# Miniprotein binders against Glycerol-3-phosphate dehydrogenase [NAD(P)+] (gpsA), part 43

Target 1, 321 residues: Glycerol-3-phosphate dehydrogenase [NAD(P)+] (gpsA), of Methanothermobacter thermautotrophicus (o26468)
Amino acid sequence: MMVTVIGAGSFGTAIAQVLSWNAEMVRLMARRSEVVENINRTRENSAYHPGVKLRDNIEATLMDGSVLEESEYVFMAVPSGNLRSIVRSMNSSLEDKKIVSCIKGIEHPGLKTMSSVIREETGSRTVFSISGPNFADELIRGMTSGITVGASTRYAREIAGLLKSPRIILDHSENVEGVEFCGILKNVYAVAMGILDGQITGENHRHSLLTLCFREMNLILNEMGYGELHDRFCGFGDFLLTSTTDKSRNRTLGLMLGKKMRLSEDSTITIESLRSIRAIRELTEGLELPVLEMVYQTMQEPENVNLYIREFQERISRPEF
Key: E = the ipSAE of ESMFold2; O = the ipSAE of OpenDDE; V2 = 0.75 times the mean of E and O plus 0.25 times the DockQ between their complexes.

## First folded at step 24 (miniprotein)

Design J7 (from G3 with W80E R106A; at its last look DockQ between E and O 0.02; V2 from the best seeds 0.00; counts 0 for: pae O 16.9 > 1.5, placed apart)
Fold by ESMFold2, look of step 24:
Structure J7 (fold): chain B 321 residues (1-321), chain A 109 residues (1-109)
Amino acid sequence: as target 1 above (321 residues)
Amino acid sequence: SEKEKIVEEFRKRMREARKLLEEAAETGDREQAEELIEEAWEIAEEARDYAEELGDPKLERRAWWMEEEIAYTHFEIAKEFGDKRQARKSWRIFYRAWRQIRKLEAEYR
């Protein structure tokens, strides 16, 4: 079977390596000819995964719809802001493909999920998602990783076959958009945990606050009809990874805010976090979400973080029973 | 009828601004990208004017949100070309728009 991965960044390269164990050939599309040459000549994507040898059945190419002719499955791993234009440029080549989004984002300001953008541009009825606690550097090296497959059961089994590995653990949901939404939510709540970690110490308090953050995520998931996802890799697993690990850029941003460090005015993670908070706030308009409100207030007025944490603590200290 | 015509002009501007941002992100040419960003700003400001004329807080939020996205796109372009001065400027413009939406929410409770 032939499989194409569109997007040769950190995760796209990692997922191409995983797929290479089950596919006859994996085509990995990159935007720049220098990246294509780097991969094909050196068996390495040195900008993202230095020192990792890519399997010989991975062939890098430029963005070109004609190479999709022989592929049955197409995995999307481009930045969320580029998705619509890339899909549009390949529209007719994607119409009959089974498309799996690996992208943790939504389109602004329309609030469209990545799978929704793909469906809109292609008309395809076979658009799916994957998400989970998957640092790309661990995934590409064959370390154990859990992945949620968002697809109807028939197609979930096909996708599972493509991802099959002794070190890949799979679970499943038919909620394609719910799987995508979990990836968006966990980033905001990782910032929240970072802020709280910056002010509150002790393992009892830390784990109690992790529980409250996760409960609020679940409240949002339930309200949106995605409640079944709470115990999936894309839900609890990815939240826990992102909220507790020093490698998490979102948690690190939160930690800096909680320690009263100033926002860096050229930070990509900061501006992306602001965008994510905007989107979640709009999607949850009318809900009472104390953790989200604390994050929103802090990002609005970072100098007042101590006040917002104190107000949050007062709010959560009231019994709900 | 007059209100519906203004809503259609707003929507037209929002679609046009979105299209300009997509083109700016794809061009790869710095001068062309800057021209497209400038045009997107002009169109988005017209959209905001229509939203303010309607007095509809949801449309006003959408207009400011488009301005956030224009600033974000310009930030990404500046980062791609190593222009630290423009990246900081675009970041500040983004943050101003981002904070403005919260102020609108507080006013239209």
Scores: ipSAE 0.661, ipTM 0.863, lowest interface PAE 1.2, mean pLDDT 88
Fold by OpenDDE base, look of step 24:
Structure J7 (fold): chain B 321 residues (1-321), chain A 109 residues (1-109)
Amino acid sequence: as target 1 above (321 residues)
Amino acid sequence: SEKEKIVEEFRKRMREARKLLEEAAETGDREQAEELIEEAWEIAEEARDYAEELGDPKLERRAWWMEEEIAYTHFEIAKEFGDKRQARKSWRIFYRAWRQIRKLEAEYR
């Protein structure tokens, strides 16, 4: 089977490498010709994964719908903010494709998951998702990784077949949107843990806060009808990884906020995080979510982070009975 | 507040409908799946009524999302059982809901 990965970024390149073990050929689509040429010539995507040789059955191509004809499955791995425009440009070519979103993000103000955006723009009836505790640098190097497949049972088997290796552990949910939603939520709480990091007095404190974050995440998942996902790789796995590991860009963003550092408004991570936080807050209107509120307030007024942390601490210290 | 009660009832309906959709997807029985989907539609209509009563565009959008989810689930089930007619019908309903959501989003921009 031929498979296409759209987006030659960090994760797109990593997932292409994973897929190359099972696919006959993997086409890795990039927007820039220079990237395509570099990948094909050097067999590396040095901008994201320096020194990692891509398997021989990975071919970089320009982002063009005409090249999709031979691919049954298309994995989407572009930045969330660019998904709609990219998919729109190729909509006719994607309509009959089985599309797997690998993107952890949500549109704002539309509050749409990436799978929803893909369905909207392509009209495809076969739009799925994958998510999990998957740092691209580890994934591309063949480190063991858990991935949740969000698809109907039938297509989940096919997707699992494409991802299958001794280094990939798979779980499954039929809730495509829920799998994506976990990926969005985990970023919010990673930012939260980053913000709170400077206030952590010990490991008891750290893991108590992690528990509160996870509980709040689960509350939201349950409210959204995605409660089954809390113990999946896309849920707990990705939450834990992103909230506790310094490699997490979202946690790092939180750390910067906790130190009252002004974020660059032009930073992709800042934009994506803000979008996710705003979207989740809007989706959860009327829920008592102290962690989310602390994060939201901090993102708006970083100079007052200590106030928001104090307010958060006061709220969580209230007896439940 | 009365508003909070309506929102809570709306959320309750949304949770119930989702549970039914999950059950419909897992049952493996076509007749049972169709019954569960029908019940989910009834609950979604109730949820829409609450959204309309409140006049909250956010709830309206969520109600249409539920219709989108139900229609899509029904589409997948119909496809699994080889019911091309129902699959096409459900897809049209899905697409209608999708269009309506986009319309609502455009009106509030």
Scores: ipSAE 0.000, ipTM 0.161, lowest interface PAE 16.9, mean pLDDT 87
ESMFold2 (binder alone), look of step 24: mean pLDDT 84; pTM 0.811

## First folded at step 25 (miniprotein)

Design L1 (at its last fold request DockQ between E and O 0.71; V2 from the best seeds 0.69)
Fold by ESMFold2, look of step 25:
Structure L1 (fold): chain B 321 residues (1-321), chain A 105 residues (1-105)
Amino acid sequence: as target 1 above (321 residues)
Amino acid sequence: SEKEKIVEEFQKRMEEARKLLEEAAETGDREQAEELIEEAWEIAREARDYAEELGDPKLERRAWWMEEEIAYTHFEIAKEFGDKRQARKSWRIFYRAWRQIRKLE
């Protein structure tokens, strides 16, 4: 069958490559004509994946709803802030499509998940999600990757068929929004681990703190009704990847904060992290979340990070059996 | 009541501001985007005035949150057009609003 990926950034290009092994053709929609020309002429998206050859059955186009008529499935991989307007601009072309959100974000200030935004704009009942420990550069190169499919079981099988490969490991949940929320939550906890890593050494200590961060993340998931996702790729897997690797931008931000570096006033990752913390604090009002509080205090007053880490460490050293 | 009418006016402004931000992000035209952002700021100030008239900290937080999002949208637009000076300004405005909300918690 024919599949469209809307959004030719890092992940969108990677997922298009994965889909190209099973779909007859993959259309990859890009915002800029330079990206379209680069892909179609040279089989490369140099801006995001320099040196990686894309399969011949991937065809790039500009954002144009008319090409969606032939597609059964549409994967959304645009920035979260652009999703509503893009969906609205293509509304009549999307209403009867099976739509899979790949976006790890939430709409502010209303706190609507990406699938919720798509349903609101289109009225579609076939809106799904995927998430997991998927650095795009590894995914596009065919390295083994785990992905959680958020869909009702019938559609999860169809989506699994599109993603099928010896190198793709799949699990599934019917909680479409839960899969999306895991992707939002793990970023804040990756910042937390970075802060703590910046001032703590020793692998026993580090892994004990990883455990505490994951437990707090799970407390939030349970409160939201998403607790069954904790052991899925989108839960533990993505948390672990994002919290422990040098490639994680959120962990890197945390590490800089833990080392008392000042916030860069033009940093996209910093402003996105601040937005995520805002959203999660609103959603979790009334919960006792020491890790989240430490992150929030640090982002408010970065010069006082040593105090906030010390207060956190004193808090966790008291028995709570 | 008058209180219920003020809440309705607040919510109207919040929704209108959201729609203006959506249009600003979509237009692709720098001058149009700047005009939409300016209009969104004016409407957000009106929403904050209604929230302050009510004396409701939750509505005041939502108004400041809208200001965060206007600044974020402006930051994204500035980044898209390579305007580093405006991006830094928008980032600072975002951070100011972000810190103000803690005072209302």
Scores: ipSAE 0.714, ipTM 0.886, lowest interface PAE 0.9, mean pLDDT 89
Fold by OpenDDE base, fold request of step 26:
Structure L1 (fold): chain B 321 residues (1-321), chain A 105 residues (1-105)
Amino acid sequence: as target 1 above (321 residues)
Amino acid sequence: SEKEKIVEEFQKRMEEARKLLEEAAETGDREQAEELIEEAWEIAREARDYAEELGDPKLERRAWWMEEEIAYTHFEIAKEFGDKRQARKSWRIFYRAWRQIRKLE
């Protein structure tokens, strides 16, 4: 089977490498000819994964719908802001494809998941997702990783076959949109744990705060109809990874905010976080979410972070039974 | 009604700005993208004026959200082309719009 990965970024390249173990050929599509040429010549995507050799059955190509005819499965790994445009440009070629979104993002202002955007633009009825605690650098190096497959049982088996490796652990949900939503939602709490880090008195305190974050996350998941995902790799797994590791860009952002540091004016992660935080807040209007509110307020006025932390602490000191 | 007309004009401009942003993101040409972004800014400002005329906080929030999206698009384009100065400018505009939305909630 031939498989296409659209997007030669960090994650797109990593997932292409994983798929190459099971696919006959993997086409890795990039927008820039320089990237295509570099990948094909050097067998590396040095901009994202220096020193990692790509398997021989990975071929880089330019983004072109005409070359999709041979692929049964298409994995989408482009930036969220570019998804609609890219999919629209190839819609006629994607309509009959089995499409797997790998993107952790939400479209603004409609607050649509990536799978929803793909469905709208292509009309495809076979749109799925994957998500989990997956740093691309670890994934591409063959470090054992958990991945949630968001698809019906039938298609989940096919996707599992494409991802099959002793270094890939899979779980499953039929809730495609929920699997994607977990990837967005977890970032709120990664930022929260970063903000609160300076207040943490010990490991008991850290894990108590993690529990409060996870509880609030689950409240939101339940409200959205995604409650079954709380214990999946896309849920707890990705939450835990991003909330506890220094490799987490969202947690690092929180750490900076907690120290009253100015937001970096050239940081993509800051914009992505701001967008995600607002999106979650809009989707959860009317819910009492102390952690989300603390994060949102802090991002508005980082200079007042200590006030917002105090307000949060006061709120959690009044338990409801 | 006059209100309905203003809402219609607002929606028209919002849709026009959205289309321009989509085109700007697709063109791959920096100069063309910048021209489209400038046009989108003009249209979005007109949309905001209509929203302010109505005094509807929901429409005002939507107008500021469009400004946020324009700034975001310009930020991404600037990053793609390595224009650090424009990226920083667009980031500041983005963050301003983001904070303004909060004030209208």
Scores: ipSAE 0.647, ipTM 0.856, lowest interface PAE 0.8, mean pLDDT 92
ESMFold2 (binder alone), look of step 25: mean pLDDT 84; pTM 0.822
OpenDDE base, look of step 25: ipSAE 0.041; ipTM 0.386
ESMFold2, fold request of step 26: ipSAE 0.711, 0.611, 0.701; ipTM 0.885, 0.819, 0.879
ESMFold2 (binder alone), fold request of step 26: mean pLDDT 85, 85, 85; pTM 0.831, 0.827, 0.836
OpenDDE base, fold request of step 26: ipSAE 0.023, 0.037; ipTM 0.428, 0.493

Design L2 (at its last look DockQ between E and O 0.61; V2 from the best seeds 0.00; counts 0 for: pae E 15.6 > 1.5, off the site)
Fold by ESMFold2, look of step 25:
Structure L2 (fold): chain B 321 residues (1-321), chain A 105 residues (1-105)
Amino acid sequence: as target 1 above (321 residues)
Amino acid sequence: SEKEKIVEEFQKRMEEARKLLEEAAETGDREQAEELIEEAWEIAREARDYAEELGDPKLERRAWWMEEEIAYTHFEIAKWFGDKRQARKSWRIFYRAWRQIRKLE
């Protein structure tokens, strides 16, 4: 079976490597010719994974819908902000494909998951998702990783077959959008945990706050109808990894905010985090979410982070909380 | 040619085994699932015999892919029914097939 991965960034290259063990050939679509040549000539994507040799059955190409004709499955791994335009450019070539979104973003405004964007643009009925605690550098090196497959049971089995190895642990849910939403939500709470880590001491305190963050995440999941996902790889696993590991971009952003370090206003991670937090606040209007409110206030007025942390602490110390 | 006939028989067995696995994964009856798995193994062994007779590494690799899938399906079934002994056996078989595929590449 031929499989195409659209997007040759960090995760796209990693998932292509995983797929290469189960597919006859993996086509990896990149935006830039130098990335294509780097992969095809040297078996390396040095811009994203320096020193990692890619398997010989991965063939890189430029983004071109005409080369999709032989692929049954297409994995989408482009930045969330580029997804709609890329899908539009390949629309008719994607309509009959089984499409798996690997993207952990939400579209603003409209608050649409990536699978929803793909479905809207293509009209395809076979659009799925994967998510989990999957740092790309560990995944591409064959280190053990857990992945939740968001798909109906029949297609979940097929997708599992494409991902299977002794190093991949799989669970699944039929809630395609829920799997994606977990990925969005955990990033918000990773920022929150970073902010709090910037000022806390002691492991008891840290782990108590981790518990409160996860509780709040679960309240949101339940409100959205995704509560069954809380203990899946895409839920607890990804939350824990992202909220506790120094490699996490979102936790690092939070840590800088909590320590009152200067941030670039043009930073991709800062812009993405703000958009996600605003989206989640809108979707959860009416819920009592002190952690989310603290994060939102801090990102709006970072100079006042000490005040917002104090207000948060006062809120959680009330007897009725 | 004679080789083309053997390849055709190989492909027939591969498709038959795949259908049996699909059925085994969908049934909720443990005994039926085990019977389907056993039947799939018989057919997969025939397919491997054809591949080995030809000495074609591509066919041999495809035969190991089928055995890998059978073992993985059996592992999942064993887990669902709480058969830890069978699950460990199936995982070891899966891992051996997985390594054989990489070796033939």
Scores: ipSAE 0.000, ipTM 0.226, lowest interface PAE 15.6, mean pLDDT 85
Fold by OpenDDE base, look of step 25:
Structure L2 (fold): chain B 321 residues (1-321), chain A 105 residues (1-105)
Amino acid sequence: as target 1 above (321 residues)
Amino acid sequence: SEKEKIVEEFQKRMEEARKLLEEAAETGDREQAEELIEEAWEIAREARDYAEELGDPKLERRAWWMEEEIAYTHFEIAKWFGDKRQARKSWRIFYRAWRQIRKLE
């Protein structure tokens, strides 16, 4: 089977490497000709994974719908903000494809998951998702990783077959949108843990706060009808990784906010995090979510972070909570 | 050529085995799934024999890929039906095939 990965970024390259163990050929699509040439010539994507040799059955190509004809499965690994435009440009070529979204993001202001955007633009009825605690640098090096497959049982087996490895642990849900939503939602709590880091007095305190974050996350998941995902790799796994690991960009963002640093408006991570937090807040209107509220307020007015932390602490100390 | 004929027979068997695995994965009946997997294993062994006869490392790798696919499919089916014993057995077969593939790369 031939498989295409659209997006030659960090994760796209990593997932292409994983898929290359099970696919006859993997086409890795990039926007820039320089990236395509570099990958094909050097067998490395040095911009994202320097020193990692890509397998011989990975071929880089330019983003062009005409080259999708031979691929049954297409994995989408582009930035969330670019998804609609990319998919629209190739929609006729994607309509009959089994598409797997690897993107952890939401479209704003429409609050649409990436799978929904793909369905709208392509008309494909076979749009699925994967998510989990998966840093691309570890994934591409073959470090053991858990991945949740969001697909119907039939297609989940096919996707699992493409991802299969002794170093890939798979779980499954038929809730495609829920799997994607977990990937978005966990970022809120990563930022929260970053904001609160300066207040943490010890490991007891850290893990108590993590518990409160996870509880709130589960409350939201339950409200959305995604409660079954709480113990999946896309849920607890990705939450825990992103909230506790220094490599987490969202946690780092929170650390900066906790120090009353103004975020650069031009930073991609800042924009994505802001969009996600705003989207989750809008989707959860009417719920009592002290962690989310603290994060949202802090992002709007970082100078008042100490006030918002105090308000949060007072709220969680109430007997009713 | 005789070589081309062997490759053709190899490809035919690979396609047949894949079709059986697809059918096994789609069936909700355990007994039927097991029968299809058994048949797929027989075909995969024939394919391996052709690969060995030709002495082509690429075909050998492909033959091991088929065994890996069969074993993994059986593992997933066994998990679905709650057969932990079969799942463990199939996983070990899968892992062995996976190791062989890595040696041929």
Scores: ipSAE 0.195, ipTM 0.637, lowest interface PAE 2.1, mean pLDDT 89
ESMFold2 (binder alone), look of step 25: mean pLDDT 84; pTM 0.820

Design L3 (from J7 with R11Q R15E K19E E45R E52K R109Q; at its last look DockQ between E and O 0.01; V2 from the best seeds 0.00; counts 0 for: pae O 3.7 > 1.5, off the site)
Fold by ESMFold2, look of step 25:
Structure L3 (fold): chain B 321 residues (1-321), chain A 109 residues (1-109)
Amino acid sequence: as target 1 above (321 residues)
Amino acid sequence: SEKEKIVEEFQKRMEEARELLEEAAETGDREQAEELIEEAWEIAREARDYAKELGDPKLERRAWWMEEEIAYTHFEIAKEFGDKRQARKSWRIFYRAWRQIRKLEAEYQ
């Protein structure tokens, strides 16, 4: 079958390559003619994946809703802030499509998940999600990657078929929005782990704190009705990846905060982290979340991070049994 | 009711501001983006005034949140065009708005 990926950034190109092994043709929509020409002429998206040859059955195009008529499945891989306008620009071409969001974001300030935004704009009832520990550079190179498919069981097998590979490991949940929220929550907890890592001197300590961060994530997931996702690739797997790996920009931000390093006031990762904290605090009003509070306090008064870490540690050291 | 009509006006302003931000992010024309950002600021401040008139702290928080997003959008535009001075200014404006919500939370418990 024909599959379209909307968004030719790092992840969109990677997922197009994965899909190309199972689909007859993959159409990859990009905003810029330069990217389209680069892919079609040289079989490479050199801006995002230099040196990686894309399969011959991937065809890049500009964003044009008429191209979608041939596709049964559409994978959405655009930045979260652009999603609503892009979906609107396709008019009703998306209305009857099976749409899979690959986007780990939330619409501000309304707190709509990406699947909810797509449903609102299209009226479609076949809107799904995927998420997991999936650095795009590893995914496109065929390294083993775990992916959670958020879809009703009827459609989950079809999506799994499109993603199937010896190097792709799949699990499943019917909770489309829960899969998306895992991706949102993990970023704040990666910052938290970074802050704590800045002052950790032992592996026992580090792994105990990883456990506490993960427990707090799960408290949030439980309160939102997504508790079953804690041990899925989108939950535990993605949390571990982003909280323990040097590639994680959120963990790196946390490390800088924990070491009292001065942050640049033009830092994209800092603004995005503040936005994520805003969203999560709005969604979790009334819950006692010591890790989130430590991050929030630190972001308000970074010079006092040692005090906030101490208060956090004092709070968690009291046995409640 | 009269209050319900004011709430509808607030919601309309919030949606208008959001739409202006989307257009500002997509235009690719720096001058047009700046005009859209300025208009979004005016509309967002009007929404905050409606929220204050109603005495509704949840609506006031939403209005401040929109101001965060306007500053964020302006920051991204500045980065796109390599304008470091504006990027830092937008970052600071974002941060001030972000802290305002914390002050409201302390005020309303």
Scores: ipSAE 0.627, ipTM 0.859, lowest interface PAE 1.3, mean pLDDT 88
Fold by OpenDDE base, look of step 25:
Structure L3 (fold): chain B 321 residues (1-321), chain A 109 residues (1-109)
Amino acid sequence: as target 1 above (321 residues)
Amino acid sequence: SEKEKIVEEFQKRMEEARELLEEAAETGDREQAEELIEEAWEIAREARDYAKELGDPKLERRAWWMEEEIAYTHFEIAKEFGDKRQARKSWRIFYRAWRQIRKLEAEYQ
């Protein structure tokens, strides 16, 4: 089977490497010719994974719908903000494809998951997702990783076959959108843990706050009808990884906010995080969510972070909470 | 060429094995699934032996990929039906195939 990965970023390259163990050929699509040439010539994507040799059955190509004809499965690994435009540019070539979203993002202002955007633009009825505690640098090096497959049972087996490895642990849900939503939602709490880091007095305190974050996350998942995902790799796994590791850009963003640092408006991570947090807040209107509220307020007015932390602490200290 | 015909026939047999695995995965009947998997195993074993006799490392790798696919499919089916013993057996076969593929790739790349 031939497989295409659209997006030669960090994760796209990593997932291409994983898929290359099970696919006859993997086409890795990039926008820039220089990236394509570099990958094909050097067998490395040095911009994202320096020193990692890509397998010989990975071929880099330019983004062109005409080269999709031979691929049954297409994995989408582009930035969330670029998904609609990319998919639109090749929609006719994607209509009959089995498409797997790897993107952890939401479209604003429409509050649409990436799978829904793909369905709208392509008309494909076979749009699925994968998510989990998956840093691209570890994934590409073949470090053991858990991945949740969001697909119907029939297609989940096929996707699992493409991902299969003794180093890949798989779980499954038929809730495609829920799997994607977990990947977005967990970022709120990563930022929260970053904001709160300066207040943490010890490990008891850290893990107590993590528990409160996870509890709130589960409340949102339950409200959205995604409660079954709380213990999946896309849920607890990705939540825990992103909230506790220094490699997490969202946690780092929270650390900066907790220090009353002004965020660079031009930072991609800042923009994506803000978009996600706003989207989650809009989707959860009417719910009592002290952590989300603290994060949202802090992102708007970082200078008042200490006030918002105090308000949060007061709320969680109530007997009814 | 005679080699090309052999490769074509090999590919055809591999596709037949994939079709059997797809059917096994979709049937919902355990007995039927096991029969289809057994048939796929026969194809894969013949293919592996043939590839080995030809001394073509690419074909050998493909044959091991088929074993990996069969073993993994059988693992998933066994897991679905709650057969822990078969699941463990299939996982070991899968892992063996996986290791062999990596070995071949390291030797020929």
Scores: ipSAE 0.038, ipTM 0.371, lowest interface PAE 3.7, mean pLDDT 87
ESMFold2 (binder alone), look of step 25: mean pLDDT 83; pTM 0.805

